# VH-VL binders against q9y8q3, part 5

Target 1, 263 residues: q9y8q3
Amino acid sequence: MRRIGLEALERVLYPVIPVVVTAEHQGRVGGMLAAWWMQASFTPPILAVAIAPERYTYKLVRESGVFAFNLLDFKLVDKAPFLGDVSERLLPGKIREAGLNIVRGEVLGAPLIAEASAAVELELVDVVEAGDHDVFLGEAKAVYTVDDFRGGMWSLETYRPLMYLGRTRRPGPVYRVYLTPRGWERREIEFAGGKLKPLAEKRVRLISRVEEAVKASSSREEAVDAVRRILSEEGLDPSDAEYLVEDALRRAKSYRRRGQSSS

## First folded at step 20 (VH-VL)

Design J5
Fold by ESMFold2, look of step 20:
Structure J5 (fold): chain C 263 residues (1-263), chain A 123 residues (1-123), chain B 107 residues (1-107)
Amino acid sequence: as target 1 above (263 residues)
Amino acid sequence: EVTLKESGPALVKPTQTLTLTCTFSGFSLSTEGVGVGWIRQPPGKALEWLALIYWDDDKYYNPSLKNRLTISKDTSKNQVVLTMTNMDPVDTATYYCARIYYYGSDHYPFDYWGQGTMVTVSS
Amino acid sequence: DIQMTQSPSSLSASVGDRVTITCLASQGISNYLAWYQQKPGKAPKLLIYYASTLQSGVPSRFSGSGSGTDYTLTISSLQPEDFATYYCQQYYSYPLTFGGGTKVEIK
């Protein structure tokens, strides 16, 4: 074996089967594609997922204590980059904009993606800080599947798990790469074709304003107040301010340590 | 109010090293997906891309200028620096810095440019 | 490297004319094509990205079309402020490359 740089760590650990994490708070449903998840306990059945405080789904799970994992078939692969890349904060209703529908779980009322091949309802039991992400631990309370799950296992004749290889690190445009287990093929997926540029401009502006406000503030309370005003000016929910401040603070810490430890 | 501004010497002697600084405001290189690039334009001629650096220190160079270019950033100062070694009179050009970015898997061209700085390479 | 061949290198036109500028890529670039306008002494200004999408604040008389290797910028009714040099640029792969430019002059 030879040693390689830590910057390659994520790519060494792929492929994985990603999940879509869905949650709801005060009538608003959001979701995100997540690759950093695991099974954590058999008894009780606990699943874990890492979520950064900047993600809108972070807020939804934190506030509601109820969420779901959704497993997608490869037939939905064109939806995966949209779900993973676009923030519900900036594009309300992104799940419906992706052409997907929400139904409710029978046990917790968790929002489930109707088109998913499987879904798991989860009750939040703990949150563990892990650097720039928090690990959310949820106890599974219900599991759902489609007809393709028979005999206690998936039928690979009809179910093709979505397999994620990470982002393409190529010169030029950024693409995502997915594998199909049946065909042993990769698919580089360009999904938006430049159409997200207005949202991207708003995102970059928002993050810059938040960072400047946090740096200019003498206390966390002052920073939250300043970011609350910024969110209102941008037509966004001021209650997001605490999460955006936390994200900015964690990025500042990670940047300084990464700059030193990557030498 | 995104702005970029190039600074550096207007005159450089052949064989010397050129160092240019891009100072910007209205965005930060701590923001995921954001990058800054350098483009030059000889008088009366077409644009030529030189180099690009992203928020995560990922770097790209024009291979035709092999081993002459180095790009770096100072995120805390909102600065990107280009160094070009062994300058020659053919390198006389206006040098621009410009913002580029991506959002997830969606990628965009340079949308905000500095005013440019003219660099003359002469004895 | 992807070469961008721009035609014509210059043209003369009158106010009100329809102007068409073409850009040919040496291989397919999947619509990752930008158009820039540059006036003398000024930096380039982004007009169009992803081959056909207008940048915010750009007048609707500008339009872009094409796919694969063949791309076109059209100005439907030329205005006095449109006399400038226009560049295409691919951002499909590195190195990023520009066309040679098209100078649009008053006839």
Scores: ipSAE 0.433, ipTM 0.773, lowest interface PAE 3.0, mean pLDDT 87
Fold by OpenDDE, look of step 21:
Structure J5 (fold): chain C 263 residues (1-263), chain A 123 residues (1-123), chain B 107 residues (1-107)
Amino acid sequence: as target 1 above (263 residues)
Amino acid sequence: EVTLKESGPALVKPTQTLTLTCTFSGFSLSTEGVGVGWIRQPPGKALEWLALIYWDDDKYYNPSLKNRLTISKDTSKNQVVLTMTNMDPVDTATYYCARIYYYGSDHYPFDYWGQGTMVTVSS
Amino acid sequence: DIQMTQSPSSLSASVGDRVTITCLASQGISNYLAWYQQKPGKAPKLLIYYASTLQSGVPSRFSGSGSGTDYTLTISSLQPEDFATYYCQQYYSYPLTFGGGTKVEIK
């Protein structure tokens, strides 16, 4: 083995089977593809996932205290951009826009993706600040699977696990790379392709404005007010301001500590 | 206004290490997508890309020179530093730093350049 | 590595002339091609990116075209200030590579 830079750590840890984290607050259902998750406890059964404050799903989970993990079949890989490349903040109903359907879990009423191969209803039990992300700890209250799961394990006769290998970093087009162990089929999907492109660009512009506002502010309260105005100007929900400010502050702190941005 | 400026020694002896600093303003390496690269140009010759560093400390090097190059950044000072070891007269060139970035889903080339600093390698 | 072959290496032209410079990539670069202008003693200036998009502030007499591996820079009517060396550059993949340059001289 050779020593490499820590900046490559995330990519070294791939491939990973990502989960779609779904949550709902005040009738707003959102979801995000998350690669940074794990089982944290066997008894009680607890799962963990890292989410940045900037993510709309962060808000939804924090506000509701209920969320779900969804495992997608590789056949749904084309839906991944809707879940990972854009925010519910900028594309209301993005799960629906992706052509996916929501069903309610039987125990917590958590929003589940109907087309998922597996789903877990989670009750939020704790949130741990890890840095630029918070780790959400959820206790599993119910688990659902398709028929491929039998005899206590996946048969993989019909279920094709979706594996994430990361984003390309070449100076050309950026792709998300997905795999499935079935024949090691590989899919490279353009980041924020098609109609998602302007939304991704809008996000970048918004985040830049937020960062500038935070930098120009002498207090957290001032920053939040400034970001509220920005969100209003953009026709977005001003109540998201505190989360965006928190995200910007954490990233700034990270820069000071390590000279790196959050991923 | 975006500006970049290279600084370092104008003269380096063979086998010595060159250290160049790029100081920039009008943008920040705390911004996602932003990168700063180094390009050199021997007198009367074409441009050659040397190295690139992004906001997240992701680094890229010209393979032909990788073992000699180290690029680093100080976001708080808006500086990028390039070190090149074992300098040789063939490395005599004007060295430029320039900004590169991706916005949304697209990458952009070097849109802003420093004025360049001439480095002569001679005994 | 992607090699960029630029042609011609030099050309002589008069004010008002139409000038065309070609850049050939050793493999497809999906329009991730930039054109720079460099005057003596000055840093390169970005003219065109993504093969055909004009950089802000660049005169409309400059245009870029092409796809795949073949790209061209065109100056529709050469002006006195356009006498310079022009470089193409791919930014499709690392390492970033430049063409050999084309010096546009006054006839």
Scores: ipSAE 0.367, ipTM 0.765, lowest interface PAE 1.9, mean pLDDT 92

## First folded at step 21 (VH-VL)

Design K2
Fold by ESMFold2, look of step 22:
Order: structure tokens, then sequence, then C-alpha cells
Structure K2 (fold): chain C 263 residues (1-263), chain A 123 residues (1-123), chain B 107 residues (1-107)
């Protein structure tokens, strides 16, 4: 084996099966594709997922304390850009825009993707800071599957897991690469392609504006006020400012690692 | 402020190996999406892309020169090194290093260039 | 490999003239095209990327247009500092390739 740079770490760890994390607060449902998840405990059954504070789903889980994991079949791979490449903040109803339907879990009322092959209802039990992400620990309260789950395991004759391999680095458009082990079929899906491209660009511009405002501010309170004005100018919810400021501060801290004291 | 600067010998004899170093500041090769490439320009002629290295050590070479080129990086020193074997008078050119990256859903072209270094291959 | 054919190879113009430079790709490049300006003895400077987007600090008299295989750089009113050589470059696929250049000279 040869030693490589840490910048390649996450790509070495792919492929993974991502989950769609769904949550709701005050009638608004959001979701995100998440690759960084695991089972953390058998008794009680606890699952974990890493979410950055900038993600709209972060806010929804924090505010409601209820979320779900959804496992998708590879037949749904064309829906992935709506779930993983754009923010609910900038595309309200992105799950519905993807052509997916929400149903309610029987135990917690968690929003579940009706087309998922499996779903798990989760009650938030803890949040652990891990650098630029928080690890959300949820106790599983219910699990649902389609009839294809039999005998205590999936049949790969009928279930085609959606697996994620990362982004391409060829010139031109960036693609996210997905595969399924049955037949080793691969799909390369343009990152935020078509009508989603201006939304992804708007998100990047918004985050850049937030970062500059935070850098120009002398206190957290000043930063939050500045970001509220940015959100108002964009027609967005000003209550998101605290989350966006927190995200920007964590990214700045990670960049300035070792050389900066906290304030 | 983003800057890049090429360094290396101004004169090389035919068959020798050329080694050029690009030293840069205002950005880091630890940043996702960032790359540094090499481009040359013979006197009075067009630009020719040579090689490219990204933050994750992915490397790309002009196929017409692939057997002669090696690109490497030292992220901690903000340096990228190009070596080119078996130099020939036709390789006389100004050699530039330049930054490239991808951002969001797209790759971007070379946005910052060094001043260039002239390399003459002569017996 | 994608070949970039740039025309004209040179042109003469006066201050105030409208200048048009054409770049033709051997296959579609989906607007992954850049324009560079290079003055004598200096490095190229990025003017336009993604066919039509101005790089920061580039004067508005520069514009890019086109799609598919056909792309155009326009200088709406030539200024004394615009006498230079201009290059197009595709960044749709490897290898990255440049046009042959267009030298814009004073008449």
Amino acid sequence: as target 1 above (263 residues)
Amino acid sequence: EVTLKESGPALVKPTQTLTLTCTFSGFSLSTEGVGVGWIRQPPGKALEWLALIYWDDDKYYNPSLKNRLTISKDTSKNQVVLTMTNMDPVDTATYYCARIYYYGSDHYPFDYWGQGTMVTVSS
Amino acid sequence: DIQMTQSPSSLSASVGDRVTITCLASQGISNYLAWYQQKPGKAPKLLIYYASTLESGVPSRFSGSGSGTDYTLTISSLQPEDFATYYCQQYYSYPLTFGGGTKVEIK
C-alpha cells in the first residue's frame, strides 16, 4: 500500500449506501441524501448521521426532534439531484418536485418517502459536535419495508441498492456517480443539471455572502443581524440566520485550525 | 491575493531533463476542487497545455507528451513541480503555471497565471 | 481530441472599432469555453468563461456569445489597451486545447 493525502479520504471510503434523511417542522418537509451514517447501538436501536449546520434538514431535526431514514432503490437514481444537490431553502417542496410522495409513519408521524424500499422513524436523543458537522443520534421507533424484504435479508433479485461513488473530476460538468451491485450498473448524474443549475449557483452565492458577512462582523450577534438582512434580501426565512452563522464559524475554525483561540 | 511564480533553469541542453517549480500563495492545494496546471508557449506560437494536478493528487497529462512529463505537488510548501525528459530545441518556450478548479456543478478554466519562465534548449 | 479553430489569425483595427473573433470547436463543448487576452511579454489573462460570463474586473466592452461548436468574442469599442493576442480554450474534455490565437493590431 502507498500513503496518500488526507484530501482523498472520503473518496477512499466510497462506495456507500446513502439514506435520505427526512424531517418536518411547522408543516414544512425537507430532506437530504446523506452518506455519513451508521448504526450506533443495538439495544436501544440507535442510528447516527452527520449533518452540517447549513443544511435545512439540520434545522428541521433540531426543531422537531423527529426524523426518518429512507433507503432508495436504484430505479430512483434520477431523483438524486433534487435530494442531494439543492437546498429545500431555495427549492421549497424539492421532494415533491422530484416526483416523490410523503406519507406519515405510524409511531412518530415522521415524514417518510412513500417510494422508498425501507424507512426508519427516529426520535432524536443526542447531538454530538464533530468538527464542521454534528452527529445526530436517533433511537429507531419503527421500521418499514416493501414486500421484497424476506427471510431477514434483502433479495438482490428484487432490491437494487442505490450506492454512491462520489463526484467526477473531468472538465466540464461535475457528475455524481451511482451504482448498484446487481449487474454492476452505473449512472453518472450531472450535479444540479438542467433547471437545478441556477438553484445550486444561488446556494453557493448565498453561502459566500454569509461567509463574508461573518468575517466582517466583530461578534456573533452582529453576524446574525447581518445574515438576517441577507436572508431578507433573498426572500428567505430570517430564523435560518443562526444556523448559517454557526456553519460559517465552524468552516472558518477548521480553516484556521491550531492557530486561533475561541471567542 | 492569488499569485503563482515559476522557477527553474533558463538554459537546458538537448536530452537533459527540465525541472520547473511553481510556488503559489493566496490559495492551498488542500482545498477541494483546486488544481494547478502547466502551459507552455513557444516563441510566436500558441499556448499548449502540458499537465494538471488536483488537490487529491489526481493527475492529467497532454497525451502527446505523456511519456516525457511528470507532475507532483507538495501541499505544505504550496509548490507544484513539473519534470520533462529528453528536451529538444522544439521545446524552447515560455512555461507558465496556472490555477484551475471546479466549483459547484462545473469546472472552471485557468483564472490565475504566473508570469512565466523562458526555457531555451540549445546545444 | 477537440480542435479549436480560431479566426482570423490577425486583424488590424482602430480605436473605437467593433472587433469580432470567432472560435470553432471540432465537436460540441456545451459552453465550456474561455477567452484569454495576452499582451506582449505578459501572461494570458482570463476574460470570459462559460462562453459568455465576464471574469471579475473585465470591462463591459468585452462580451462572449455562441453555443455548440461556434463561439465569438466581441469588443464593442476597441481601446488602446486592447491591442493584444486573444486565445480561446475549451475545457469540456481532456486534453485541454487552445485556439491558434488572434493578433489584434493597430491599423
Scores: ipSAE 0.062, ipTM 0.596, lowest interface PAE 5.0, mean pLDDT 88
Fold by OpenDDE, look of step 22:
Structure K2 (fold): chain C 263 residues (1-263), chain A 123 residues (1-123), chain B 107 residues (1-107)
Amino acid sequence: as target 1 above (263 residues)
Amino acid sequence: EVTLKESGPALVKPTQTLTLTCTFSGFSLSTEGVGVGWIRQPPGKALEWLALIYWDDDKYYNPSLKNRLTISKDTSKNQVVLTMTNMDPVDTATYYCARIYYYGSDHYPFDYWGQGTMVTVSS
Amino acid sequence: DIQMTQSPSSLSASVGDRVTITCLASQGISNYLAWYQQKPGKAPKLLIYYASTLESGVPSRFSGSGSGTDYTLTISSLQPEDFATYYCQQYYSYPLTFGGGTKVEIK
């Protein structure tokens, strides 16, 4: 083996099977595609996922204490970029916009993706600050699967696991690369062919305004108030302010924001 | 509002090093996908891309000028700096900085430009 | 490097005319093609990106088309403010490259 730069660490860990993390607070349902998750315990059964404060799902999980992991079949691969990149903050009803439906879990009432091949309802038990992300630990309260899961194992004759290999890098176009073991089908997916530019601009503008507000503030409280005003002006949820401030502070700290595929 | 503004010397002597600064607002180079590039245009001639730097400090240069160019950023100041060594009269041009970015796999070209700064290389 | 060949280098037209500018890439650029308008003493202005998507605020008389290596900018009815130089640019790969420009002059 040869030593390589730490900037490649994330990519070295691929492929991974991402999950869609879903949560709801005060009637607002959100979700995000996350690659950084794991099983953390057998007894009790606990799953963990890393989420950055910037993500709207972060807020939803923090506020509700209930969330779900959803496994998607490769047949839904075309929706993966959207779920990973677009924020519920900027596009209310993101999951619906992605062409997916929500059903309620039977135990916690967690929002589940109806089209998912598997889902797990999770009760939040702990949050650990790791750096620019927090690790959310959830105790599994219920698990759901489609018929492809039988005999204690996925039938790969029918189930097509969605695996993420990362994004391609410049100098070429940046594509998200997905694959499935079935025939090792590989997909390099363009997101929206430039159609989401207005949304992208809004994101960039918002982040800039938040950063400026934080920089201009003498206290965290002042920053939060300023960001509340910004969010209001932008027609966004002012209750996100504390999370966006937290995210900005972490970025300004020792952690450099890197291009991440999910979470 | 997004704005970019180039600053630097209007006159440079041959063999000297040109240092240009792009100061921008309305966006941040801490934002994933965001980049700032330099483009120049000799009087009456076409546009030529020079260099580009992204939020993650990834840098790209025009191969024809790579050995002469250095691009850097100060995210905290919203500034991008371009240095070009061994200037020659042929390098006389208006120099622009401009924003470029992508969102996921959506790529967008230079959508906002500075007004440009004229640099004349002369003895 | 991807070379962008733009044609014509200049053209004369009258108000109301249909104007067509062509850009040819030396290899496929998968619609990662932008069009800019530049007026004298001003910075380029983005008109079209991804070959055919109009930038916000750009009049509908501007349109882009094409695929692969061949792309076209069309002004359906030239207006007085449209007399300018137009550039195509590929952002498919580095180095980023521009066309030679097309100066649209008043007849």
Scores: ipSAE 0.851, ipTM 0.926, lowest interface PAE 0.6, mean pLDDT 94

## First folded at step 22 (VH-VL)

Design L1
Fold by ESMFold2, fold request of step 25:
Structure L1 (fold): chain C 263 residues (1-263), chain A 123 residues (1-123), chain B 107 residues (1-107)
Amino acid sequence: as target 1 above (263 residues)
Amino acid sequence: EVTLKESGPALVKPTQTLTLTCTFSGFSLSTEGVGVGWIRQPPGKALEWLAHIYWDDDKYYNPSLKNRLTISKDTSKNQVVLTMTNMDPVDTATYYCARIYYYGSDHYPFDYWGQGTMVTVSS
Amino acid sequence: DIQMTQSPSSLSASVGDRVTITCLASQGISNYLAWYQQKPGKAPKLLIYYASTLESGVPSRFSGSGSGTDYTLTISSLQPEDFATYYCQQYYSYPYTFGGGTKVEIK
């Protein structure tokens, strides 16, 4: 075996089956495609997922205490990059924009993707800091499947698991790569064809302004106040400020450690 | 406001190594999808892409110049550095750095450019 | 390598004229084509990306069209500030390549 750089760690661990994490707070439903999840306990049944504070879904889960995991069939692979890449903060209603529908779970009322092959309603029981992400622990309260799950297992003749392999590394369009074991079909997906540039520009500008404000501030309270003003100026929800400040502070700690390890 | 500025020597002798630094503000290479690239333009001639580097250290080089080019970044300083070896008078050009980025699966061309730095290669 | 052939290499036009510049790719580039404007002594400025989408702040007299291998930049009514050199660029595949440029001069 040869040693490689840690920057490749994430890609070495693929393929994985991602879930779409969905949640709602104050009438806003959001979601994100997440690869960093696991089953953590049988009794009680606990699932875990890592979410960065910058993600809008982070706020939704933290504030509501209720979320869902959604497993998608490979027939929906064309929608996966949009679900993972577009921020609900910047484009409200992104799940409907993807042509997907929300239904409610019977036990917790969690927002579920109607087109999912399986969904799990989760009640938040703990949040554990893990560097620039937090690990959200949720107790499963309900599980739903389509008929492709029979006899205690999936029928792979009809259910096509969606597996994520990461991004392709080439100049030009970034392709997100997905695989399904049936027939070993592999797809490289670009979703937007350039349409997201205004949202992307707003995202890059916002992150930069937040980072500068945090760096210039002498306290967390001062940073939150400054970021609240930035959010208002950008036409965004000022209540997001504490989450964006937290993300910036964690990112600065991680970068400082990594950037200084070479000297 | 997004700005990029090139710095480096105005005059380089043949066979020497050119080192150019791009210093930028209004964005950060800590942001997923963000990158910076280098493009040159000989006087009165067309633009030529040289290289670019992304936030995660992913690098791309013009293959006609690959043996001569090295690109690197320092995220904490908001800098990207291009090194070009074995300079020749035909490499005389204005050198630009420019921002390039992607958002998820959506890719964009160079949208913000520095003003350029003229590099003359002569004895 | 994808060769980008721009035509014409230069043209003379008057204020108010409709100007059309063509860019031909040696293979299909799936609309990953940008148009830049460059004035003397200045850096290029992005006008159009993804073949037909105007960059923010670019006047509506500029438009892009085409698909596959054939792409066109049109200026519907040339203004004094539009006298410049225009470049196309593909960003579909490695390496990125530019057209040879079209210099638009005052008649």
Scores: ipSAE 0.369, ipTM 0.760, lowest interface PAE 3.3, mean pLDDT 87
Fold by ESMFold2, fold request of step 25:
Structure L1 (fold): chain C 263 residues (1-263), chain A 123 residues (1-123), chain B 107 residues (1-107)
Amino acid sequence: as target 1 above (263 residues)
Amino acid sequence: EVTLKESGPALVKPTQTLTLTCTFSGFSLSTEGVGVGWIRQPPGKALEWLAHIYWDDDKYYNPSLKNRLTISKDTSKNQVVLTMTNMDPVDTATYYCARIYYYGSDHYPFDYWGQGTMVTVSS
Amino acid sequence: DIQMTQSPSSLSASVGDRVTITCLASQGISNYLAWYQQKPGKAPKLLIYYASTLESGVPSRFSGSGSGTDYTLTISSLQPEDFATYYCQQYYSYPYTFGGGTKVEIK
């Protein structure tokens, strides 16, 4: 084995099966693709997922205490940019825009993707800070599958999970790379391609404005007030300011840790 | 600390193959995202991108010249080599090597340049 | 290919003047625009990337602005050492292309 730089760490850990995390608060349903999840306990059944405070789904889970994991079939891979590359803040109704439908779980009423091959309803039981992300621990209260799961396991005759390999690192357009169900063949999906590109660019600009405002502020309260003004100017929900400020503060700490490398 | 230096012949004859070597220090092509490229500048004219190569041997060529260019690297020697076939007097230029990189999904232009080497193509 | 048109091709200015150089792309480049300074007999030096971000060690009198197809380099108070030719470069798509250059001369 050879030692490599830590900047490649997450790529080494792929492939993974991502989940779509869905949640709702006050009638607004959002979702995000998440690769950083795990089983944390069998008794009681607890699942974990890392979510950055900037993600709209972070707010929805925090405010509602109820969320779901959705496992998607590879046949839905072309919908992944709507779920993973743009924010519900900037594309209201992004799940509907992806051509996906929401149904309600029978136990918690959690929003589930109707087209999913499996879904798990989760009740939030704890949130643990882990650098620039929080780890959300949810107790599973219900699980749903399509008929491919039978006899206590997936047959894999019709269900073919998404298997995510990470982003390309070459110049030009960025692609998210997936393993196809046809062996080790790769499928590349352009990051925020087509009509999504302006939305992804707007998100980058918004994050930059937030970071500048936080840097210029002498207190958390001053930073929140400044970010509320930025959100108001953009026609966005000012109550998001607390989450965006927290995200910016954590990114500053994470950047300093990496930037302090002796190499 | 970061330096790049071009070496190769100052004079080549038409139809000959030009081989240029970029020797660099202060960084390594073993680092993810790091690359080295070649840019030329004819006397009194604008800059023209030729090619670049990244740490993982990914290579990019100017399409107008792609059948004439080959770029390669030797990571252990801190060298990148450009080969350009079928030289013509219009290829007379100063040839520069320069560092390029990406980090995550962010891409960056050429941040450190060598001083350049003048290559004259004439009979 | 994305064509980069710089204007003016040359200009004369006095020390202390504000100097503005423009760069027009033939299509949108999403701020993937760099500015370089090249002094006579020397290699280009990166000044600005991503349209407006100053490279480390570049004096604050240099600034970049613009979006879409239209980009501008500004020198707020020209100094004697700023005599040079300036180039813009897009790095949005291959092939990477440079503007024709703007020569800044001392009056």
Scores: ipSAE 0.000, ipTM 0.427, lowest interface PAE 14.4, mean pLDDT 88
Fold by ESMFold2, fold request of step 25:
Structure L1 (fold): chain C 263 residues (1-263), chain A 123 residues (1-123), chain B 107 residues (1-107)
Amino acid sequence: as target 1 above (263 residues)
Amino acid sequence: EVTLKESGPALVKPTQTLTLTCTFSGFSLSTEGVGVGWIRQPPGKALEWLAHIYWDDDKYYNPSLKNRLTISKDTSKNQVVLTMTNMDPVDTATYYCARIYYYGSDHYPFDYWGQGTMVTVSS
Amino acid sequence: DIQMTQSPSSLSASVGDRVTITCLASQGISNYLAWYQQKPGKAPKLLIYYASTLESGVPSRFSGSGSGTDYTLTISSLQPEDFATYYCQQYYSYPYTFGGGTKVEIK
């Protein structure tokens, strides 16, 4: 074995099967494609997922205490940019824009993706800080599958797992790489391509403005006030400011500790 | 030692389909990141990239020729096959197969080449 | 498509001379530039990749430089075995394209 740089760490750990995390607060339903999740306990049944404070879904889960995991079949791979590359904050109704439907779970009323192959309703139990992300621990209260799940295991003849391999690092457009083991079919999907590109650029500009405002502030309270003004200027909900400030503060600590390197 | 060898007809008539086989040794298309491609060189002219295929069956074609080209592999036989339809005298060239690869997030040019095979297209 | 313009098309030089070959891309290629040597009747041989990195076994008299659109191959002290045609190639974007070649003749 040879030693490689830490910048490649998460790619070494891929492939993974990401989940779509869905949640609702006060009538707004959002979701995000998340690769960093795990099973944490059988008794009680607990699942975990890492979410950065900047993600709109972070706010929804934190404020509602109820969320869901949704497992997608590879046939839905073309919808991944809507779920993973843009925010509900900037594209209201992004799940519907992706051509996906929300149904309600029977136990918690959690928003589920109707087209998912499996879904799990989760009640938030704890949140653990892990650097630039928080780990959300949810107790599973219900699980749902399509009829194709039988015999206690998925059949890969009928279920095509959506597996994620990471982003390309070659010059030019960035692609997210997905795979399914049936037939070894591989797709490279342009990151925030086409009509989504302006939304992804707006998100980058917003985060940059937030980072500069936090850097220029002498207190958390001053930073939150400055970010509220930025959000109002962008036509966004000023109550998001505390989440965006927290995210920026954590990234500043992580950057200072880690340093930055090329591949 | 890495070697590649092209085989196929030396003479093809216009409108016929050319089939070229690259047989290689010293590496395998079961290895992540490894690929084999085809490049041609008309007499006295520049090299022209045609197509390449990677270990995972991902395929890339020169857009100017994509309606005429098909590339495929047989990993167990250490072979890559190029088919080119509707041959014309302007397609007269030496045809090379060559190894290409990527490692991690970086990609590399063609590092090992076969000796080439001359294909003449004439009546 | 990225067009590669290579100059000169040919040159004659004496053993021991410094030789410089230029390759101009029609747009920036971010150092994804290779140099190949091709001797008469033989296949091309990779000399340099990523604009300036020598392939294993290539003599140190060969060097590559440049950035953006302008790239050069330099042979610091020409040897008799360097009689060949040299090609540049961009591998930044599809389709991959080659320069027209530079024929180096030992005088």
Scores: ipSAE 0.000, ipTM 0.394, lowest interface PAE 16.8, mean pLDDT 87

